# Designs tried in a protein design chat: VHH binders against q9xw16. Part 171

Target 1, 132 residues: q9xw16
Amino acid sequence: MSGWNAYIDTMTAAAPSIKRCAIVGAADGSVWARTEADNVFKASEEELKTFVALFNDVTQVPAKGADIEGVHYVVPRTEESLIFGKKENTGFFAVKTKSAVLIAVYEGPNEVAAQVRKAVESMQTYLNNAGY

## First folded at step 15 (VHH)

Design nb19 (framework vhh_7pa5_2)
Fold by ESMFold2-Fast, scan of step 15:
Structure nb19 (fold): chain B 132 residues (1-132), chain A 119 residues (1-119)
Amino acid sequence: as target 1 above (132 residues)
Amino acid sequence: QVQLVESGGGMVQPGGSLRLSCAASGFTFSKYWMHWVRRAPGKGPEWVSTIGSSGGYTYYADSVKGRFTISRDNAKNTLYLQMNSLKPEDTALYYCATDSYQWGAFDIWGQGTQVTVSS
């Protein structure tokens, strides 16, 4: 859905440190929208299906970590609808709504991570309120 | 101004034990979840263990489960990792890290403490 690209643009405008991001279906990992061109989000369909299934039991994720775009991330803890990970100077935030999972990959220190989390959580709230 | 200072590393033979400490300052330690993360030469960081703010929740990587115990003393602003039955593959620099509800990241790192397991 082309309308979903507006939400990608909103998140990247709010947190310029987002390098790549996507909105995918919570049930199957199908891509609704993603960053393209120089910032293309490269996760495979198989990887996304596996990733969204992690939200079925987030308590198991810290023991194993999570894979996004072929990169294995350390996941120190999870929250009810939030998985976040870190690898060196890169990281991600992923949040689940009723129907979607938002994934944002970023680079930088704690200050930029805070902005990325805020942008992703704001969009999560908006989409949940909109029925997604 | 957050500071984390790791200590307690050293050289041990396989099967040996070490206890690591992390002294925290510059933030309200008792409000934050704390983590141990390690980095072996030539490899990326590997998460080892997590402890909740009050010590009520603990989680471990499969590679260390049953051998390592994470604990904390909020009165002393100190995090611990008791390492038993050490293996050569446990050789790494060990870092303590915090995640902040405000910052959403666990990447506040100290200088690390070196653990070397060899015969």
Scores: ipSAE 0.000, ipTM 0.243, lowest interface PAE 11.6, mean pLDDT 83

Design nb2 (framework vhh_6fv0_2)
Fold by ESMFold2-Fast, scan of step 15:
Structure nb2 (fold): chain B 132 residues (1-132), chain A 119 residues (1-119)
Amino acid sequence: as target 1 above (132 residues)
Amino acid sequence: QVQLQESGGGLVQPGGSLRLSCAASGFTFSDYWMYWVRQAPEKGLEWVSTINSGGSRTYYKDSVKGRFTVSRDNAKNTLYLQMNSLKPEDAAQYYCAAKTYSEWGPDYRGQGTQVTVSS
């Protein structure tokens, strides 16, 4: 959806190290918006449905890891509405709002990861306050 | 076949400058995001910089911001990294990469290019 793409643009402007990101429905993993063109977010609807279901019990995720775009990430720990993972020099942050899940995939070291987390959590707060 | 060839490394004194190049072949260079990564002795791979396919967006590791500039010439299928105000901590083998999550991983074509910073 084009309306939701403005939020994608806002997140990527706030944390330029985000390579790919998406906003998906919390209930079903349906894509509301995603990065396109040379940085297209390539997760299937089936994968996203599985991924958003992880938020039903985040405490089990570190034992299993998480799959995004066909890549299996080690999840070292979770927080109530936050799942994050790492594989080599890449990683992701995913946060749940009332009705959406924001997923950002990045490349880089811990300093880059901190910037991405901050951008994703800021958008999470904004969307929750907006009723999403 | 897809190939990436790095060049331009060398020995410089602290505060010096180097310009690295990466010559790409075997794929449509202008369609891909490009990356510079480095590896110092006894350390893991470290991301340094990213540039989007059109060259309009650039991203940097915090410790190199203001000192390094990534650019590209799509007509020449070449990626560049201009490195100014070099510090001893910048000494590493530098690699370019076109795809990071699938077929490329940390498996870079060519040997990379060595940057040494000492007096």
Scores: ipSAE 0.000, ipTM 0.121, lowest interface PAE 17.0, mean pLDDT 80

Design nb20 (framework vhh_7pa5_2)
Fold by ESMFold2-Fast, scan of step 15:
Structure nb20 (fold): chain B 132 residues (1-132), chain A 119 residues (1-119)
Amino acid sequence: as target 1 above (132 residues)
Amino acid sequence: QVQLVESGGGMVQPGGSLRLSCAASGFTFSKYWMHWVRRAPGKGPEWVSTIGSSGGYTYYADSVKGRFTISRDNAKNTLYLQMNSLKPEDTALYYCAAGEWTLSPFDYWGQGTQVTVSS
């Protein structure tokens, strides 16, 4: 059933500027849930496997950037469980929980980015507390 | 409105040095994290360096660590990038940007300043 899709709906309701998002397995990048239809998150399984492996050593990411949906993002810095990127007027936030990685792609200025980050970090906290 | 004006670019030989400046106006400079970002011909933007609002924290891309030094003068509303041991790979337009790094990404401003490293 919808299980994990409810969390996608919660994040997009909290930050409507999220254009596309997904929840994937931290170990393998397997998709648990993602936005669909006109807002489909289009990253391939291979790209997601590569992306989640970045959390094995986030300190190396700013030098190389990160690729999501075939788009290369500048990653200014990382935190232990957070990677964020910027490409012109678009960007993403990705956070790691115990067993998942949440990825949200957004469009808009810095005020929009702050709301998106807040929504993603709130979900990260919830999932960690729930044992995920 | 935020205004950022880069200067100090030019042509140098490999192994040379340049010092870039960024003059800021239209915001309280001392409260903002500041960044240097470059764009090489035919490539996308690459983050280079970041400095915290008080100057107490600095971060560098691996490609420039040990060669570049970011600094700021809050009394003069000016950001600097000291570039030593320049390589041909450092050839790019260099932009300064302002933004809260923990909550918001940075933005690009102006046309940047051109740095060319060649023989």
Scores: ipSAE 0.006, ipTM 0.206, lowest interface PAE 9.0, mean pLDDT 82

Design nb21 (framework vhh_7pa5_2)
Fold by ESMFold2-Fast, scan of step 15:
Parts: sequence; structure tokens; C-alpha cells
Structure nb21 (fold): chain B 132 residues (1-132), chain A 120 residues (1-120)
Amino acid sequence: as target 1 above (132 residues)
Amino acid sequence: QVQLVESGGGMVQPGGSLRLSCAASGFTFSKYWMHWVRRAPGKGPEWVSTIGSSGGYTYYADSVKGRFTISRDNAKNTLYLQMNSLKPEDTALYYCAKDTIYSGEYFDYWGQGTQVTVSS
């Protein structure tokens, strides 16, 4: 139904190791699209609102970590438009575009993480070029 | 072969200070972000502090912010952690870790650790 579901499908096809992902509004964390059914992205409205606000000052994030789907992740460092975290054998990459935040949760070793980061950053570039 | 050797741990009274060092070899130290991670008895690893490759960026866990200072000397391939106003809660084995861009909590390599004990 949502045109934004096509972007979710594109990211998961490019990096099959993505367990769950979502595209949310940068201003309020409202869900535009997410993985559904067997791999549904289960973040609360309050959690997503809190999460996207981290991009207002990414320098604060490494001290506190970040919460996604009720899981607290260690965030060792940030870049201006990128927050990534790790918790044991799980991790995430989140990137901000002009109007959206893309969040991808994965499981696996560093090689898997590299593939996921590439997929998320490719989509970030595409959406920014499209004015989103 | 990557090697990290931590030193400088010891026993101190609450309110005391210690300076930890980590000697790095086997990689181009100046190109990597470095971290301090600690493990208290019976607990999992807790990230403490991060420093960027040039030393221009530093980050701290809320539990140590304002008390600990991370620094590095790229000419000596050495990472430091200055620990002030130590608390019993800081008692842990402290590890030096080499960053990997794709692993936040699990780092490429960990050293042997250096023990810090804060007791009255």
C-alpha cells in the first residue's frame, strides 16, 4: 500500500542479513514503512520519537547508548548522519536523510555488518538525491 | 599480528586516581579509533571511553563522564586513561580495544587487561 514499502524491499534484498528495518520520519519518528509479518519491526512510538531526536546532537549518543525495540545498544561513536550500535551478536545502523531516518537491525559478524551498512548508506544517498 | 598491552592498574582508596596505559603494535595505530572497556566481576563488558584516530574526538560513558579522561600519543603508539575521583563501582578489569568500523561492542582485538580495585 505504501510506496515506501518498495524501499524496505530494496534494502532487504541488497542485505539479506537485515533481520528488521524501518523508514521513519526524522521530525517525529512516525513509521513510513517497516518490515512486517515474520520479521516485523517492533519499536514503540515513544521509543522512535526518542531515537530520531538523537540526530539533533549525535555527540551525546556514545555516552548513553541507544534503545531500539526495547534493546539497549552500545554506541561507540557517531558520524553526523549515522548512528550505529552493537549488543552481543546483534547490531543496527541508522542513517538520517533530509526528512527520514532509516533503521536496520541485523545479526552476525563484522562481514554481515559491512553489507548492512552499505545497503543502508546506498538507500540514504538515493533518498537524499530524491529530495527526502 | 595485533598486540595490545595494558598497564597501570592497582589498588586505590575511594577518591584516588590511577593512569592506565595501553601499548599497541602490529597495526598503524594513528589510523584507528581506540576504546577502553571494563569488566566487573560477574558482569559483562561495559564500554568506558572512545577516542578518535587524531585525538580530536572523545566520548565517555555517563558513569565516568567528568572523572575520566582518555588521550593518546600516536608517536608512541600508546593509549591512556586518566581516572580521577575513583569509586568502588569502578572496580574492574580494564581492557584496551582496537576499533572496527562495523562492530560497536565487539572490537577487533582486546588486550589482557589491567586490574583496578577501589576499596576503603
Scores: ipSAE 0.000, ipTM 0.134, lowest interface PAE 15.7, mean pLDDT 83

Design nb22 (framework vhh_7pa5_2)
Fold by ESMFold2-Fast, scan of step 15:
Structure nb22 (fold): chain B 132 residues (1-132), chain A 119 residues (1-119)
Amino acid sequence: as target 1 above (132 residues)
Amino acid sequence: QVQLVESGGGMVQPGGSLRLSCAASGFTFSKYWMHWVRRAPGKGPEWVSTIGSSGGYTYYADSVKGRFTISRDNAKNTLYLQMNSLKPEDTALYYCATEQYGLSDFDYWGQGTQVTVSS
């Protein structure tokens, strides 16, 4: 997992409204890096395996929603490599790269969600270009 | 204000080497991730490499992996790119870039430094 922690720090610095985030393997949901201690990303191994499998057909996700950290989120729509969800004043953005899935959970209104999405999509671009 | 000044470009034969430098000012260099981005004639910008704020993390585009090495000297506010085994496809203007508070949209503050690889 060495080397992935800096990307967690970069995303949280770019969007301070991110409460918790993780970088996981796209094939199996294995955790490469995550926020810890008071901001620990708490998703189970089984939940992450289920979550990354949603990227096999993102068009089915809005009908079912998505579960992250035991919380069920409404997914209003998806894009080819993007799943995002909402529950009251919380939400998440998840993006798939060649080898990874980036997940960021945030709290705040739609105005802060835009900054979180930008941070996650910027990281997605760098990881794809880096071959991940 | 943020200023970045690139240098070290030039003309080399295929298989040659060049070392680029980027002198940074106007921000606390040691707190920011730094990037190299290039623009080939007639093409849009292509990300080349990224280095973390302390130098502990480095990432490379697939096209340059194994040939280029990014590094930094925080005491001198300077970013470097060592380019080995240069190919004609590496011909481009090279820019260093950063954005406050992490990796997001690139801003180009320098003129860039021209690298031309030809035989």
Scores: ipSAE 0.000, ipTM 0.126, lowest interface PAE 15.1, mean pLDDT 81

Design nb23 (framework vhh_7pa5_2)
Fold by ESMFold2-Fast, scan of step 15:
Structure nb23 (fold): chain B 132 residues (1-132), chain A 119 residues (1-119)
Amino acid sequence: as target 1 above (132 residues)
Amino acid sequence: QVQLVESGGGMVQPGGSLRLSCAASGFTFSKYWMHWVRRAPGKGPEWVSTIGSSGGYTYYADSVKGRFTISRDNAKNTLYLQMNSLKPEDTALYYCAADYSITGEWDYWGQGTQVTVSS
């Protein structure tokens, strides 16, 4: 939806190192909003459905890793509502809210990972407070 | 400034053992969760094992459970991976890594140490 694009814009403004991101339904992985055009988030419906199902038991994820946009990421550990992965100089943070999963893919070492995590967790808090 | 230097790799026959070490410097090692990750020829990176900051929590990939043991010595700023009952599919370049989300400032993968298991 067009309204959900405002939250994508807010996250990317807060963390410019986000290369691509999306907000998807927690139940089915349906895309509510994503970055578009040259920065389009390219995950398929099947991949997203598989990905959001990982939040049903996050303890299994470090053993298998996670796939986003056809890229396999190492997931060193998880938290109750957070999955993050790393592959060389790229990575992602994904957080679950009541009704949504926020996914942000970034590139860069140093403080970029912390900035991306902060932006994603801030939006998670906002959406949870809004009932999503 | 932050450095991770792996060592202890080599060539070994199936069923053999190796112990890898990762020497850390430039950060407060005892505060960070540490990981072993490997990359086999022609494949993407595969997470192997994780250890908590005090050594109280350990996690292993299904492919290595019961064969590998992760440990750390915070007084020596060193991470270890004891690898027993090695198999040809364990052949890979092994990296150590600090917790990506916590560092925020300096997240660094080491140069890697090569492990080759062949008959």
Scores: ipSAE 0.000, ipTM 0.203, lowest interface PAE 12.2, mean pLDDT 82

Design nb24 (framework vhh_7pa5_2)
Fold by ESMFold2-Fast, scan of step 15:
Structure nb24 (fold): chain B 132 residues (1-132), chain A 120 residues (1-120)
Amino acid sequence: as target 1 above (132 residues)
Amino acid sequence: QVQLVESGGGMVQPGGSLRLSCAASGFTFSKYWMHWVRRAPGKGPEWVSTIGSSGGYTYYADSVKGRFTISRDNAKNTLYLQMNSLKPEDTALYYCAKGDYTSLPGMDVWGQGTQVTVSS
C-alpha cells in the first residue's frame, strides 16, 4: 500500500497509544491523511488552520495553550518545531516539517508520551529528508 | 534494475534465533526506508518491521516487538533482521521490501523471500 495513509499506519504501529492522528499541510492545515472509523481525527478545517499558524511563533503558545478537536490543552513548553500539550490523562504531540504538520493525540502516563513523541519525531525526520 | 536477495532462513526449534539478510542493488540504498514482511502458510502478508534510511528509526509489529531487531549497513547495502525467542507462529516466508524516497514509505515486495520454520 501507498499514499499519505501509510505514514499514519506507521506511526500508530510504532506507538499503539496514539488514539487519533493526522498529517496536515503546514501552510493551511488542509488534511492530507488522518485516522478513520472508530479513531476518526475530528478537528475542523478552521481549527486546523488556526493550529498550524501556531508554528509561526511557538514561543507564544505556552501562554495561550492550544485547541485540538474542540479540547483546550495546556502547553507547558515548546521547541523550534514541536508543540506538545497535556489535559489530565490525555495529550498530543505536533511537529512541523518543511510542508506538513503531524499531530498525534494519545492517552496515558508520561512513559506512553515518550513513545508517542519518538514516533512523531522519527516521521518528522523522514519527511524532512524526503523534501516534505 | 532493483534487486533484493534475502538469505539466512532455516529451521529452528522454539526459543531459537536466526539472522536474516537482504542484499540490495540497483538503487541508492541509503536513501530508502526498508521493510520486512512475512507470509505464513494459508495467510496474507503481515508487516513485521520498518527501518529509516539512516538506521536511526525503527518500528515493529506488536507480535514481534522485543524479540526482533531490524538494522542496516548502508556501506554494504544490506538490511538485517535479528530474530530471537522464535515461536511456531513466526513460521513464514520472509520478504525484504523497499520504500520510495520521493513518496510515502510503502511496501513493494521485490525479493524472492527466505523460509523460516520454527518447530520441534
Scores: ipSAE 0.000, ipTM 0.122, lowest interface PAE 15.3, mean pLDDT 81

Design nb25 (framework vhh_3k1k_2)
Fold by ESMFold2-Fast, scan of step 15:
Structure nb25 (fold): chain B 132 residues (1-132), chain A 118 residues (1-118)
Amino acid sequence: as target 1 above (132 residues)
Amino acid sequence: QVQLVESGGALVQPGGSLRLSCAASGFTFSRYSMAWYRQAPGKEREWVAGIGSSGKYTVYEDSVKGRFTISRDDARNTVYLQMNSLKPEDTAVYYCAAYKLGSEFDYWGQGTQVTVSS
């Protein structure tokens, strides 16, 4: 059985600095797959529903910031299908596809952020090409 | 004890091909994701390619996409990097790495030198 968890494995193969991640429905924030056990992605479904709604108007996000796993992140800027945030040594990248939102939380200095972004964007491209 | 041993590095002409191998021991290889990194003189170490534990999912740095192919053989505890259409910019020491979600430690090999001459 190769479910959506296989996509989690692919993203983490590209960026070992990813500590927790999830793939959720773009319309409602429903969880399709997330890291589990010691690396469990802790966001509630209510928080995720709020988070995916940010993609309806990303230009407003820098003024408000974003909440993931109960942590409030500063969002310095956004792109049409990309929201990313920082809080000290922790950060995230979230990208929207046709049907999904991919969220990856990482820990480490800003030097590793580019690797995490590439991993998430590569998966975004793959899923868009697959019709998701 | 964990060990990763790279081999296959050589001097090649631009446009040439090489296959690098990384032999792993001391851990359950099939449970780990594997990656190739490289470090050119005067530059930071950069990620090149990754392959998930199942072997079905691969990812590449944009500059090598279409030219390099990563694969693994779990029966032989080995990961490979097939490098085609080599460029002088590919000159670097290539490192194999093993990592797993939930592990505090990534494992690294000693590296193998690839030189693409003008």
Scores: ipSAE 0.006, ipTM 0.263, lowest interface PAE 10.4, mean pLDDT 82

Design nb26 (framework vhh_3k1k_2)
Fold by ESMFold2-Fast, scan of step 15:
Structure nb26 (fold): chain B 132 residues (1-132), chain A 118 residues (1-118)
Amino acid sequence: as target 1 above (132 residues)
Amino acid sequence: QVQLVESGGALVQPGGSLRLSCAASGFTFSRYSMAWYRQAPGKEREWVAGIGSSGKYTVYEDSVKGRFTISRDDARNTVYLQMNSLKPEDTAVYYCATWSGLYPFDYWGQGTQVTVSS
């Protein structure tokens, strides 16, 4: 087990509405840590590699959308280090740090989305300050 | 300030067609993805279709694929839903929406009623 699991635990404690999440390598989409068991984050290696490559040019993403766990999400807009999407009652926030991409999938209305976004952005800031 | 106004809903026979419109104002429309949702009596509001900010990428719920087409006209700040081969189970109030993700708001219109019945 790596220490990265502690960051997953911290993030989910801050936003209990996160249903599944992962921390993956920004260069290759390799999984560093993810939720397991009943909350397993089940994206394939190929899907994650494709997903992290979206951060190379986030301005193209709203036109195409994004796939996570075999689910296609509409992406309303992006910021330089933030991709977020929505499909029905589900959504995600993904943020890029120097070395990692954090992905959190949630279910629920906008009030839930706002809490999830705050949690992933707080972790993004923490990891960037830690050199990751 | 953000306003979304749907129109085009009507009573239609099974197999018929309708085109819904949503006029948007109060935000930079061309920068946002747009979506259509619907809510049938006694059911939760469900997503139907989405269109990216460029207008070139679209996604649909499985039950409407091949029957519905979403499009947008950024010069008119309008999103459309062309509905073909309508079925009784398509009966619902249809809403257009935009989702910022940055604020704890869903931006929704007032809805337009579609009834499919003989």
Scores: ipSAE 0.006, ipTM 0.171, lowest interface PAE 13.6, mean pLDDT 81

Design nb27 (framework vhh_3k1k_2)
Fold by ESMFold2-Fast, scan of step 15:
Structure nb27 (fold): chain B 132 residues (1-132), chain A 118 residues (1-118)
Amino acid sequence: as target 1 above (132 residues)
Amino acid sequence: QVQLVESGGALVQPGGSLRLSCAASGFTFSRYSMAWYRQAPGKEREWVAGIGSSGKYTVYEDSVKGRFTISRDDARNTVYLQMNSLKPEDTAVYYCAAPHYTGKFDYWGQGTQVTVSS
């Protein structure tokens, strides 16, 4: 299970419309892996610490929205381990596992969003089954 | 030069099976995740299945789960799509892709035609 970058690579194979993504620690928002270079995931450690804390009570998130990479997203609703947001033609999906939070930022219409959600949820299931 | 070459497409009857192959060259295949896409007439390309660089993680579109299996053979630089219980709605040109997680560029094949009809 070494080399968390392999999971980033795997998610983007399933949904190439993911523009930027990261896997972070659920307890503290520490970055385990993220996209780099021209597609670098730009969230600060402090922003990520705030973001992962949203999973302590997802029912409060639609009232406030969520900030990722300095961008404020409208969160129309949440599910128990899933937060998703929308801003114009961009959006994100974030899911929590036992030890991690997976965040994927994408660009495109609703069909693209559905593909990204599927990729992120499949990885969530895989990591939970692996004990992460 | 980077190349992805698909093969295995054919005309099959509903309920039939096909195995598609994608032969890769010009890049370090074992370091890339691989994916299969398809495009039916008048529609945009849609993702079908993906496999991670290690081969341990696979993911599928809901409409093909339980019917299609993606696998890879790094010694042969080849990715496969085993298609069982084929339906007329699976008729499409199937494309192999090697997405790069940085988004800098993707490698696409030329496609192989699958037709499911009597």
Scores: ipSAE 0.005, ipTM 0.175, lowest interface PAE 13.9, mean pLDDT 81

Design nb28 (framework vhh_3k1k_2)
Fold by ESMFold2-Fast, scan of step 15:
Structure nb28 (fold): chain B 132 residues (1-132), chain A 119 residues (1-119)
Amino acid sequence: as target 1 above (132 residues)
Amino acid sequence: QVQLVESGGALVQPGGSLRLSCAASGFTFSRYSMAWYRQAPGKEREWVAGIGSSGKYTVYEDSVKGRFTISRDDARNTVYLQMNSLKPEDTAVYYCAKPTYGSWGFDYWGQGTQVTVSS
């Protein structure tokens, strides 16, 4: 059995362009693991609770946008278990598994965004297959 | 076929105002968030403003916050950018943008409209 920090380490190793990330509970936004020290993921518990509730109906999210780390993002569109946001050269990808939400914040051009999405979706698949 | 057509760009003096329009066709406009980007000669494109599909949620780049207002009229399939207190650094080609299916951002752009702020 591994701790949740091992998944953070795996994801950031796979996509070094991820600036900050976290794994949180899908039901309540409770933090299971996050990047720390110089790369600390700094969303509040209240903000995360609001954020994970967006997955109850992702089709409403482009109308509302999303807040991560006190930053307001426009959500261009959503997919069934995926919310992503954009503001300037900063963005995030968030994916829902059976019991978790993975959030990765990145900065950079479109090529970086594509790499981050692939890393987050790979981890989503892995965790779903592991029963999480 | 998806089409975005920007208009309203002009030469204006510092402190002036302009309203840009973007006429959209070929997709269900009311279901998409829309954005404005700009690009000055020799520079990379940069985000200006975004608006959610409901029209109630807006996000702005810090340098234009309080000066620019993004809005939309779904009956006319049009997104607008009202630009007030224009500065020389606002000189750029302005593009409206939408997400394409499978894209990770606002990646479909129109032809652009030139805004020049000069004395």
Scores: ipSAE 0.012, ipTM 0.372, lowest interface PAE 8.3, mean pLDDT 84

Design nb29 (framework vhh_3k1k_2)
Fold by ESMFold2-Fast, scan of step 15:
Structure nb29 (fold): chain B 132 residues (1-132), chain A 118 residues (1-118)
Amino acid sequence: as target 1 above (132 residues)
Amino acid sequence: QVQLVESGGALVQPGGSLRLSCAASGFTFSRYSMAWYRQAPGKEREWVAGIGSSGKYTVYEDSVKGRFTISRDDARNTVYLQMNSLKPEDTAVYYCAAPSKGYGFDYWGQGTQVTVSS
């Protein structure tokens, strides 16, 4: 029912390998929308506040790693406004817009990861153009 | 072409120490994070330690915290793993890993065998 839930639905439709995702405020990690029910995105307010603060300097994230849903991910490298991590066959992509951070958790090999990244970056572009 | 060559593996007694080295070539080493993984017989490869491009930030798997130290020497394109207070459960082939064009640490060396036994 919230307008922001439509963006969650768009991302998961574009990349079905996304298991869970969320759109959170860039300033404080407040949840604007997330997957629910069987695909509920489980992250505490403190974890999300810590996570979005990583975008203040993405160059410090590799080797520190990142925690999402109580899982510690190794971050091999970062790119401008992009943090991604891997733990075995599970991974995530997170991108920052003007006002939001999009987080998508997925399962699968590198080909699946490429599809998830494309979906998240497409939404990042859309939201930036919309002023978010 | 990215190449990683590990060395330093040996048979050591419980409580002993080893220093592993990984010589890297074929990429701008100083710009990338590096990691060590290990694989014990019959188990999947698991992450052990990571180090950021600056060398200031390090992360360790819980079972090795306080015992292992990862470091790097960018002038020599080398990453190290200092292993202290070794235990039999540390027995594994240890792999140096570099980030690939993909989304993980997909460039691996041949590995170096560490055996902790009396």
Scores: ipSAE 0.022, ipTM 0.378, lowest interface PAE 6.6, mean pLDDT 85

Design nb3 (framework vhh_6fv0_2)
Fold by ESMFold2-Fast, scan of step 15:
Structure nb3 (fold): chain B 132 residues (1-132), chain A 119 residues (1-119)
Amino acid sequence: as target 1 above (132 residues)
Amino acid sequence: QVQLQESGGGLVQPGGSLRLSCAASGFTFSDYWMYWVRQAPEKGLEWVSTINSGGSRTYYKDSVKGRFTVSRDNAKNTLYLQMNSLKPEDAAQYYCATDKWSGYEPSYRGQGTQVTVSS
């Protein structure tokens, strides 16, 4: 088992509205850990490689949107280390650390989106402080 | 208690212009990025444009670049979308939204303002 699964468990415990999530390498999109079984994160290797490359210039992302698990999301705004998207009843938050990208897909209204963002940003801070 | 009230839609011929407005209340408007999104019947929501809190940075969907201009007046708590050279593909219900994503979720979407493009 990857030691990184503990961080997946921490995020999903902090925000139960997270349906699927993953921690991937910032350089290449390689999966370090992800939700499995009934909540398996299904993004392809090619899609993740494309996705993490978005962090090289986040200012271009709102014009194009972003694809996760074959779903195209509207990305209304980015910040230097944050991309978030929305499509009807689903959404995601993705944050970049020094060496990783954390991606959390959720379902629900704006109230649960705020909770998911907090969980992902909290983990981003923890991993950055740990040198990741 | 965020309230966003869109107006300015209507029927125009192809090549025409419209200016949409969004009156915001219930939050400190000048602290938030604002967005325009649209939805045509039986289609998903499409992001159209973004403007940062101070108005110095704007972003546009590729198909509207050069035709649409987003702006804001923080003293009046109002967001604008100037739409020029309108095309039939621009026909949709237009909504404004904040970082709180008001209007992106069906349960939180207001009425918006309808834009129809026909001859």
Scores: ipSAE 0.006, ipTM 0.291, lowest interface PAE 10.0, mean pLDDT 82

